# VHH binders against TBC1 domain family member whacked (wkd): the designs that were tried, part 9

Target 1, 363 residues: TBC1 domain family member whacked (wkd), of Drosophila melanogaster (Fruit fly) (q9vgl8)
Amino acid sequence: MATAPRSLDTISLCSTVSSCPDRNGFYGGFQRTDKPKEPLSKAQIIAREKKWLYMIDNWSIYMSKNYKKIRDRCRKGIPKSVRPKAWFYLSGAYLLKKKNPNVYNELLEKPGNPTTIEEIKKDKHRQFPFHEMFLDEQKVGQIELFNVLKAYSIYNPKVGFCQAQAPIAAFLLMHLPAEDAFWVFVSVCDVYLQDYFIPGLEVIQNDAGILEGLLKKTCPPVYRHLQKHKVEPLLYMTDWFLCAMTRTLPWETLLRVWDCFLAEGIRVIFKVALVIIGASLSRHKVRKTCTGLCETLAVLRSPEEHIVEEEFIINNMMRLNLRVEDFQIEHTRQKARRAKQKAQQEAESSGSGNGHRRNMPTL

## First folded at step 21 (VHH)

Design j5 (from f1 with S31D S99T)
Fold by ESMFold2 at other seeds, fold request of step 25:
Structure j5 (fold): chain B 363 residues (1-363), chain A 121 residues (1-121)
Amino acid sequence: as target 1 above (363 residues)
Amino acid sequence: QVQLVESGGGMVQPGGSLRLSCAASGFTFSDYYMSWVRRAPGKGPEWVSTISDSGGWTSYAESVEGRFTISRDNAKNTLYLQMNSLKPEDTALYYCAKTDYEGWMGDFDYWGQGTQVTVSS
C-alpha cells in the first residue's frame, strides 16, 4: 500500500493529507482533487480512443498531411488511456529512441559530475511530495527520477542540471516508463524549451519581454497596472515557463495544457500565462486592492481557483489567436532592444565609464 | 441594467455579405471587451470574435478568420461584425456578448436577443 508523507510537519498546518490517493495518485497538496471527473459518456470515450489509436498507427501520414487534425484532437483533450503513447509520439521521442538504441542505458552506467549529482539529490525528493510515486527515497519513482536527471546531465553537459528540470522529469515519469520518459524529457528540454536551461538565462529573459509585449497588445489595462507598480515579468513568470507549468496548474488543467503544448509548442505556455495574468488583474476592483508591487505579485502567484480550472484555461486560451507571426514581431523587438543595450554598454566601457550618477547641476 | 440589442441579420446567398450591429447601454461600453457568439440550429454556443475596449486588438475563431471583421464605435456605444464570403455553415443566431472582465476572458454572462443570419445553399 502507499504510505503517507514521511512527516506531517512537512505539510502546511491548514492543509489536509488524505489516507487514500485521488484518481491521479495524490494524497494531498494543491493538485489533489476530490471533485468528480466531469464525464464524457462511455461511448464518447471509446470513440475518441479509437480515433487516437488509428491516428497513432498512421502517425507519419497525419503529421505530414493532416497536422490540423492532430492539433484539434489535442485541444479536445487526449483520453487518459492513450495519453502516454500520444505524448511519446507528439514529442518526437519515438524517433529519438529509435535512432539512439542503448544510449539511455549507456548514460546510466557513467558516473556523472559529482557536483551535479548532489544538486539532483537535493531537488528530487521535493518533487510532488504528496504523490504516491515520490513518497520516499526507496520508491521506484525517486530512483527513476534520479536516473533520468543524471542521464540528461551527461547527455547534454552544456546544460548539466537545472533545478527547474526536476519537476518536468518527475511529471513525465508519472506517465511513461523511464527510458521513454527520458526521450520525451530530452525533446522538451532541447527543442520545446530550447536553451532555457543554459546558464546566463538569456532565452528566458527574451521570452519575458515577449510575454510583456503580448500583454501590452492583448490586455493594456493590466499591462499599465504592472508598469505602474514596476512588476517585471521575471518576478512571476520564471517558474511558470522553466517548469512548463508543472508546479503551477491543477492536475487536470496541467494535463490538458500539456496535450496542447506537445502539439503546438511554447506558444501554449505564453497563452496560458496571458490568461492567468489577464484574469487575475483585468477586473478594476482587483487592481484597486493591488496598491503596490507586493500586493500585485501576491495575486499573480496565487491566482483564484476558478482562473486555473481546466475549462477556464482551455476556453480562454483559445480566444487568443496568437500566430507565429505575432511572436516573431515581439522577438524582433526584443532582439533590437538587446542590441541597443549591448551597444550602450560597450560605449560606456570604452569611455571613463561612471557606473554611479551624480545628480549635481554644474551648468 | 446591461442591455445589448443586435440587428442587421437576414437572408443572403453563399459568398454574400452582411453587417451586424449591437447597440449597448447600461454600462460603460468603452471599458469592456466585446464579443460575438453564434448558435447554429441544434448546436451549442460558439465564440466568433472578440475586440478589445479600445478596438486595438481583435481575435477570431479559426472558422471565420479572414472573412469576418469585428469593430466598435465607442462614441456610439455600438459593436459591429462585418461578415464577408458567407457560407451555409455560418447560418446561426448571432449574439452580442460580454463578460465581467475588462479583458477577453471569462464567461459570457450578458447577451442580447440575437439576430438571425441565414445563408442559403
Scores: ipSAE 0.605, ipTM 0.866, lowest interface PAE 1.8, mean pLDDT 87
Fold by ESMFold2, fold request of step 25:
Structure j5 (fold): chain B 363 residues (1-363), chain A 121 residues (1-121)
Amino acid sequence: as target 1 above (363 residues)
Amino acid sequence: QVQLVESGGGMVQPGGSLRLSCAASGFTFSDYYMSWVRRAPGKGPEWVSTISDSGGWTSYAESVEGRFTISRDNAKNTLYLQMNSLKPEDTALYYCAKTDYEGWMGDFDYWGQGTQVTVSS
């Protein structure tokens, strides 16, 4: 349960935060940075902004006839000033919003499932707690986060609310107006992460197996180390995939990964995961010091700073030219493995049968 | 002590073929993934291809996939790049490269001197 209300001086704003937000709105936390970053000249930034605005003005033509150019410009990084609008178009949310006028506002007026509403109310306060948008209970950010999550739970009652969706919704609200953020959120949850949030979480379990199979193919020594120490993929990858890296990466890397993710889909999350796992454990001297499960998990859960740096992640995931066929092969293998496991588990839970027939003694 | 020596470059017409070699020494070649990186005139380095330590997994940049084949001979400590259907945009200084990782990832901290490939009519 929540603690009693306290003054700002006795809680978080004075003890764990800076008096000024960084360039991304953070007063504290691991995603805050005080380091200046100017990788491009002002002229280069303006030129890229103009190219993006032109593509957005001609979106249908580029998507149908020159998608590769959109993808390649996403891989270079979307300029900060145009990124929200680029994400709105990349996700297809602009079409969803156009097809569904007033639907978001109508959903907000509905009561929703009471149990789901209580789950949302309890969880929304955890999202980006050091970001200026979410610090204050009465700020628009907290109200909009509740509204987006509530609206989605009514929009797709098969899912309702999954705790992992809250950081995604909050992340989008930091970039987009509430209704636009809602439609990007719908696209991400229902298309990019299709069926991830269905109760039982079968899809994430299959994707964990796919990740393991791809690791076996691309980096066998790391795969063997994880197998040796019984480090199951769900122990380290669940948050990465369900939250689409929003709680995992430094801010600037996260933005770059999402630029690619919205263009290329879930394959980007797989590639980023493979970079993190591989770079964290691919050096023999590191594996040698990871003598068990706990040591190995610690390395994966707290990767070295250089491994999660923008250019390291982006450049190394591009060296993984994993084709759709590679994913299809692993998908088929994991479906077969899951079906076999399910049948075995059902047989074991149904009992063993009773086969006690006493044999006659022999001399 | 790591030493990478590229060879096999030259001048060739569009549509032609070349085979690059890289002699490796000063490290256990069979423990490392190896890569080809190229630098076209006036441009920065561009990753071309990577091959796993065993040779069982390969990856190619989109610009060369289907035309280039990376291979290795661990008994001879040699990396190869077979380049077919060469185009003028393949003109570059080609480097053999590796990282400190026993995987496909990492910064290319070790480079050879490069071998020039020129594709012209």
Scores: ipSAE 0.632, ipTM 0.875, lowest interface PAE 1.7, mean pLDDT 86
Fold by ESMFold2 at other seeds, last read:
Structure j5 (fold): chain B 363 residues (1-363), chain A 121 residues (1-121)
Amino acid sequence: as target 1 above (363 residues)
Amino acid sequence: QVQLVESGGGMVQPGGSLRLSCAASGFTFSDYYMSWVRRAPGKGPEWVSTISDSGGWTSYAESVEGRFTISRDNAKNTLYLQMNSLKPEDTALYYCAKTDYEGWMGDFDYWGQGTQVTVSS
């Protein structure tokens, strides 16, 4: 049975929408694909599934004694059948859930902050609008998305709700039952993307500077082009980082990137960003056509299809030998820069002006 | 016409060392990142190492890090790979390679005929 969007007439005027979902549940949008995937053989899939199930059954041993094998198998791609369970374990959500057996249900019983509830209701309708789980208000996916986001806002009131969290929660609900998705979501927001969603967005500003410094180190011609045309990183990277690529990448690439991200952390998002920036602008022919800020941003916001293909992204990010020290050096440099800028602003002008803590960029 | 000519391969015992060279011509060598790629018997191509146009940034596959050193001499249009502590697993045909990109990324559409490295006792 086909399930179609409720307002098909309006959608058919502006976009291509199918009456049947693709193999991933999409009726339309850029993440839908009708192309068959070039599959591994049935024997190869079964072999990989068995290896993953064995690792999961021995998870504590692998995490403590043989993490490299977990990482390498993530880099090869997690088989679809085991991916949800693998993500649950990789994120540490299995431990969070075990230690907190009643917490999610208790949070669901609480009313929540009315302002936050209204913000969630407005934003949840926009998440994967062409996916079968989220097509309209009555879908179970919309109800579960609301519940996960509300529960989180009560669980971590310092963050509350940030619009960028909605696509992450929706993405996880496509793979996991609601309570499991909640605990993976908690881990992603509070550990992997630590402090990203605190009002003021200081951490994403620092990470924008880190990205710029890493670009200067790994691909100076592209760095110089961005400097020449005053293309500041927040103009293109904010959505990539805050939403963990969930609104940026083709579906199959997104799944592979998340397989790596849950194993290796935020460094994966940085590496994917560097591949996109570098591949989009490292050819001189392309830079010649990018004569200003707008042309350069257009290239970065709409990268060529081959650049965001699964194997291109995975293979090229593995060619980046960025060490933890590289990130730490840039991190401390950006913290010092922020502290100096804050002190100068307070010394040179009216120090009575309060910051702007609530605003989030749209897309 | 891009031309890349590898040399310096040979047979060596485990633990030994070799230095590979790649003579480049037909393009402005100093504008491009250069890479070494290898193909072991019965295997597909494996990226080994990349060096930036200036030589200031290098990257290595995990399997060779700490044992191999990539370098370049832009005045001589030559790429090098110093291979130490060689293992039987390093046995492969080694290629000097580049892409159309002025960076580490892209398809290796330009490479030479390769030089054979055989590690056996």
Scores: ipSAE 0.601, ipTM 0.864, lowest interface PAE 1.8, mean pLDDT 86

Design j5 (from f1 with S31D S99T)
Fold by ESMFold2, look of step 24:
Structure j5 (fold): chain B 363 residues (1-363), chain A 121 residues (1-121)
Amino acid sequence: as target 1 above (363 residues)
Amino acid sequence: QVQLVESGGGMVQPGGSLRLSCAASGFTFSDYYMSWVRRAPGKGPEWVSTISDSGGWTSYAESVEGRFTISRDNAKNTLYLQMNSLKPEDTALYYCAKTDYEGWMGDFDYWGQGTQVTVSS
């Protein structure tokens, strides 16, 4: 009944489906939106589109001399019409593709690791099952999803394939042509989420500790509640981080978070997680109802709708001024704690064991 | 009823300093994170700074970091904002605020009448 931390569950079998898709392509599921808010006038939308197109035409200049402008415009939200191209540039995929003009097609011609191919085939059917691109195996979207995941597994055999990558690749294919999506996917997996998908998943375990330390610093009452009821971070945050929120957030919130994520890196995922954890448990009346691990975990896994709404998430993550130095300090603290645990384990066992150092998370 | 009363605003030259105060009543001040929010003429609210219930954690908007210092005195139920190196773009009505959350997040459910800060040459 309870989902295991290592497995991905992308389907709600209780979801209602419609005979026609919404404006984002969903026939059903929690990410379908029938009446999205559009607060900007048509003229304002066009004006923002023009600013983005100009910035993209002058990308090297903005990236080198005015990155803050790019970041600030991402924080306001990228217009839907420009977003795919903006993501392609923000991720650096445009340079990757330019430097590697035939590599994607060459990778597609290779057979790949048979075990990895079987894993991909099993997992691709579960991605966004109510979205028009992925309804069934006859849809081009599932074919392209297989191709992108296979190509990546050959491109980076140290990782191969991790199930958490499938929702990321599928999400990108909803916005970009397959080869462009592949290069954004490479950038996300290898730079933004560096080493997240290496077998053993050591980096996510390290980042769980960092998240816990940041929660202790920014919201001690919630931290103490989680400690009291022995709610380990990996029980609730693993899917959030490994899938880059693609299976966690309502669609419009997800798009806005990714606008920020591609501009600012993994610290955005940390900030969104802190908002969800804090808002879910920072009110005393809610903590009173969470008398144990199960009740507390249920609240974190099913946050109230207002907590994951676009304006709430974006506005509240901006109130967390977490710099790279804050993450480095916490990484060092977690490394020291692990070294202490290793020394205790060696003293108890009298046997020798090799220690491991955590790498700094990609930011 | 929750009451927040800001004071300490005024007119200053660019480069000047001001110290804002906020007297709080009607709730247990030491249980809540407190924030400063400002509203420039013709613009929407802009978050400025937040301080934890104990004062042990602070956060600042980029536009004010290094120039503004938030502090609190829980014995006096008072929130402060020391503003140094003021710029014309700091001109705004400054509010102290709190959310319904016992943390840094949430909507600002309670805020005062504000105190005007005007930075003009």
Scores: ipSAE 0.588, ipTM 0.864, lowest interface PAE 1.9, mean pLDDT 86
Fold by ESMFold2, last read:
Structure j5 (fold): chain B 363 residues (1-363), chain A 121 residues (1-121)
Amino acid sequence: as target 1 above (363 residues)
Amino acid sequence: QVQLVESGGGMVQPGGSLRLSCAASGFTFSDYYMSWVRRAPGKGPEWVSTISDSGGWTSYAESVEGRFTISRDNAKNTLYLQMNSLKPEDTALYYCAKTDYEGWMGDFDYWGQGTQVTVSS
């Protein structure tokens, strides 16, 4: 469930496992591709690499005085050779690592919470099972994944370990050395997805409401269809947001989305989600066949291949010019709604008794 | 059959204004989002702006935001683009376009013949 677009159908469609990995390291699964990737000439690639290396050498100046240039170059796609270093800088991990010399090594030496360690061991086996880095426990990828997740659980004990973090950490390890991946992971979990992984998952619930409000604004016919059939956002968007699309998108699309995500933040995930929802249901002929909750949800969980293609996602999210203010307005509405519900629940609970007042609010 | 006919182009000095129109037929105009796309000499298509079916939501490329205003008149099946503070970089063939989707997304498979806008002194 919630593992990939067309989660069950995608695995069935790609059930065969190849004897050799594709160019990205996949032996099978929906993220494997045999399609050629030759969009730019060698000269164009070299020119873009030079621009990126120059920006990285002048990073603080670009971030403070020419952020638009960084963002625009991310939107064009970061060259494969430079992408790991670019992500390291975009996330601010380079500063985290510099300010915290030896911290990662110190965390690795600590034993960690035994219960958390067992949860991590269980979950690391599930990450990208058809990718060469993660095939078994003897592969460096699973060892490094365990180390990064354990180190994080000690680094931020308020969160500890949330299973949705494992695919993010694994994804980063495919691109970066372990300590660098750790600091990018810390930045993603604590800044980009701030408070997402706190038990109770209240932030994702608020973001589900924000997504619904944005859909109502930008594509009312699809919003009305979802309302009519009682398709609540958490039924389809939870994995998209908690895992930052790492289990949802084809590989090349995922890389491009992350190029934008590290530059522009969580609003990119919202825009990608709106493209998927809109493109899946904004054709009237599709809505006609979606006569209920199950049919509608199936379409959203298994979007057509062209909808999740690299250029479709990137080009269409750019047509969705939603301002930070638009997100803040919806955020405020959802925060007020939950505060009102909490106050109502507490008022009703405080009036009940069995001879004594209750010790705790219900929520 | 979808038909889109642009008009209102011409030559104008930098800083000037033009208003483009697009007459639509062969589909239920009020059910679809409409877009303007432009093609500068020797360059590929560039999305300019999109307006929702009701006109209640609009989106603009950053290069034109604040200077261009998209609008529509569903009673006349007509799309408009008001272009102010024109720059030489706005010189292009401007197309009225739509996708096969009832939303802002999709490929622009339906185009008009275009109307030429030339910004020069």
Scores: ipSAE 0.497, ipTM 0.829, lowest interface PAE 2.5, mean pLDDT 86
Fold by ESMFold2 at other seeds, fold request of step 25:
Structure j5 (fold): chain B 363 residues (1-363), chain A 121 residues (1-121)
Amino acid sequence: as target 1 above (363 residues)
Amino acid sequence: QVQLVESGGGMVQPGGSLRLSCAASGFTFSDYYMSWVRRAPGKGPEWVSTISDSGGWTSYAESVEGRFTISRDNAKNTLYLQMNSLKPEDTALYYCAKTDYEGWMGDFDYWGQGTQVTVSS
């Protein structure tokens, strides 16, 4: 079909590009699919839509008295027609917007930090470059992406702008009007991924340790393989966590994971990561082919297609029943470890400030 | 060939207990995580519990947590499920199962014939 925008003439020939978008708006890239969706029957879709609309109309009651039903329905998948509204409610953005009726527009009128503005301008073009909303400078999606990221940088100046936030904001704009997307984005960045984007990135480093501890507990052979080959978690999980999987998963899986993520929080990202790590390396025959760091990391960065299919991810994360207490134990352990490391570094800095090194003489 | 043989099912009243066993052969039992899966009347398979190769890590479906205990004896190549405080909704055909993965994940490609558990007053 010859419906592709003229801006596609500027796309690299090394990228696979179709003349028409898939059902999700992609002209190319790994998140594009030409495979048909295996949908529920019309009756099943309508029934689920009705249940979701009723639940949204009674949101406070469900959140206070039957949260488990909200969670379980998210795990089944939110129907496409209601998903944007469901995400708006799940995130708490509906309340944020209600309590702040003019704040987004006021933030847009402010100039912002010039350095931050330039960083945003440079990075926004990298977000979903094969998606119809973001193909070129003149698309509304690019304008809205800039606006949301700028508004956020002013809203939370302790963070400003972190490049990992751009794919999250872009992803939300694919589903929601700009102001609604802004408030979901605020909730995700400030609550779900609290302090992830503060300069220094201390929280993601702590969470990398938590992931490693959970892997040691749930799948020791894979943990030992990673330790043997010095495959540190930040080498493979940083993008997964900071971008909330938006650049990692096939589109249909990503949507299902976000349905769960907005209901259950960061624990979902941990569970999805554990499924990917475990399934990629749990077979001994695969570990035998991974003779070093590079081979092991390549497997984790390019998981087999079946591992990242939606039902595989969802079903296997459910079999990994990690409770809040399990995360709390590892959080405490990592906090103690970092406090010990900080004390050691301060002691070494004091010794380094002295400057004297004593080497044992050799004869 | 992988062979899994479940036993220990029966009829019990609500609140009762049963212990299921699964005899395993045709593979190195101690290398694999093992699972219990159940199929209630008119329903598809439902994961119940998983135990690591050493037995040091276990995971349970929320519906059975606190009531069921999975265990294994690697010297006897046997998997167990102790079921306490049984409810009518626990009525199902219970299978021991494993995946082709040396971990908790994967499709349950290897199943036994199952043992029937019926919880009725």
Scores: ipSAE 0.609, ipTM 0.869, lowest interface PAE 1.8, mean pLDDT 87

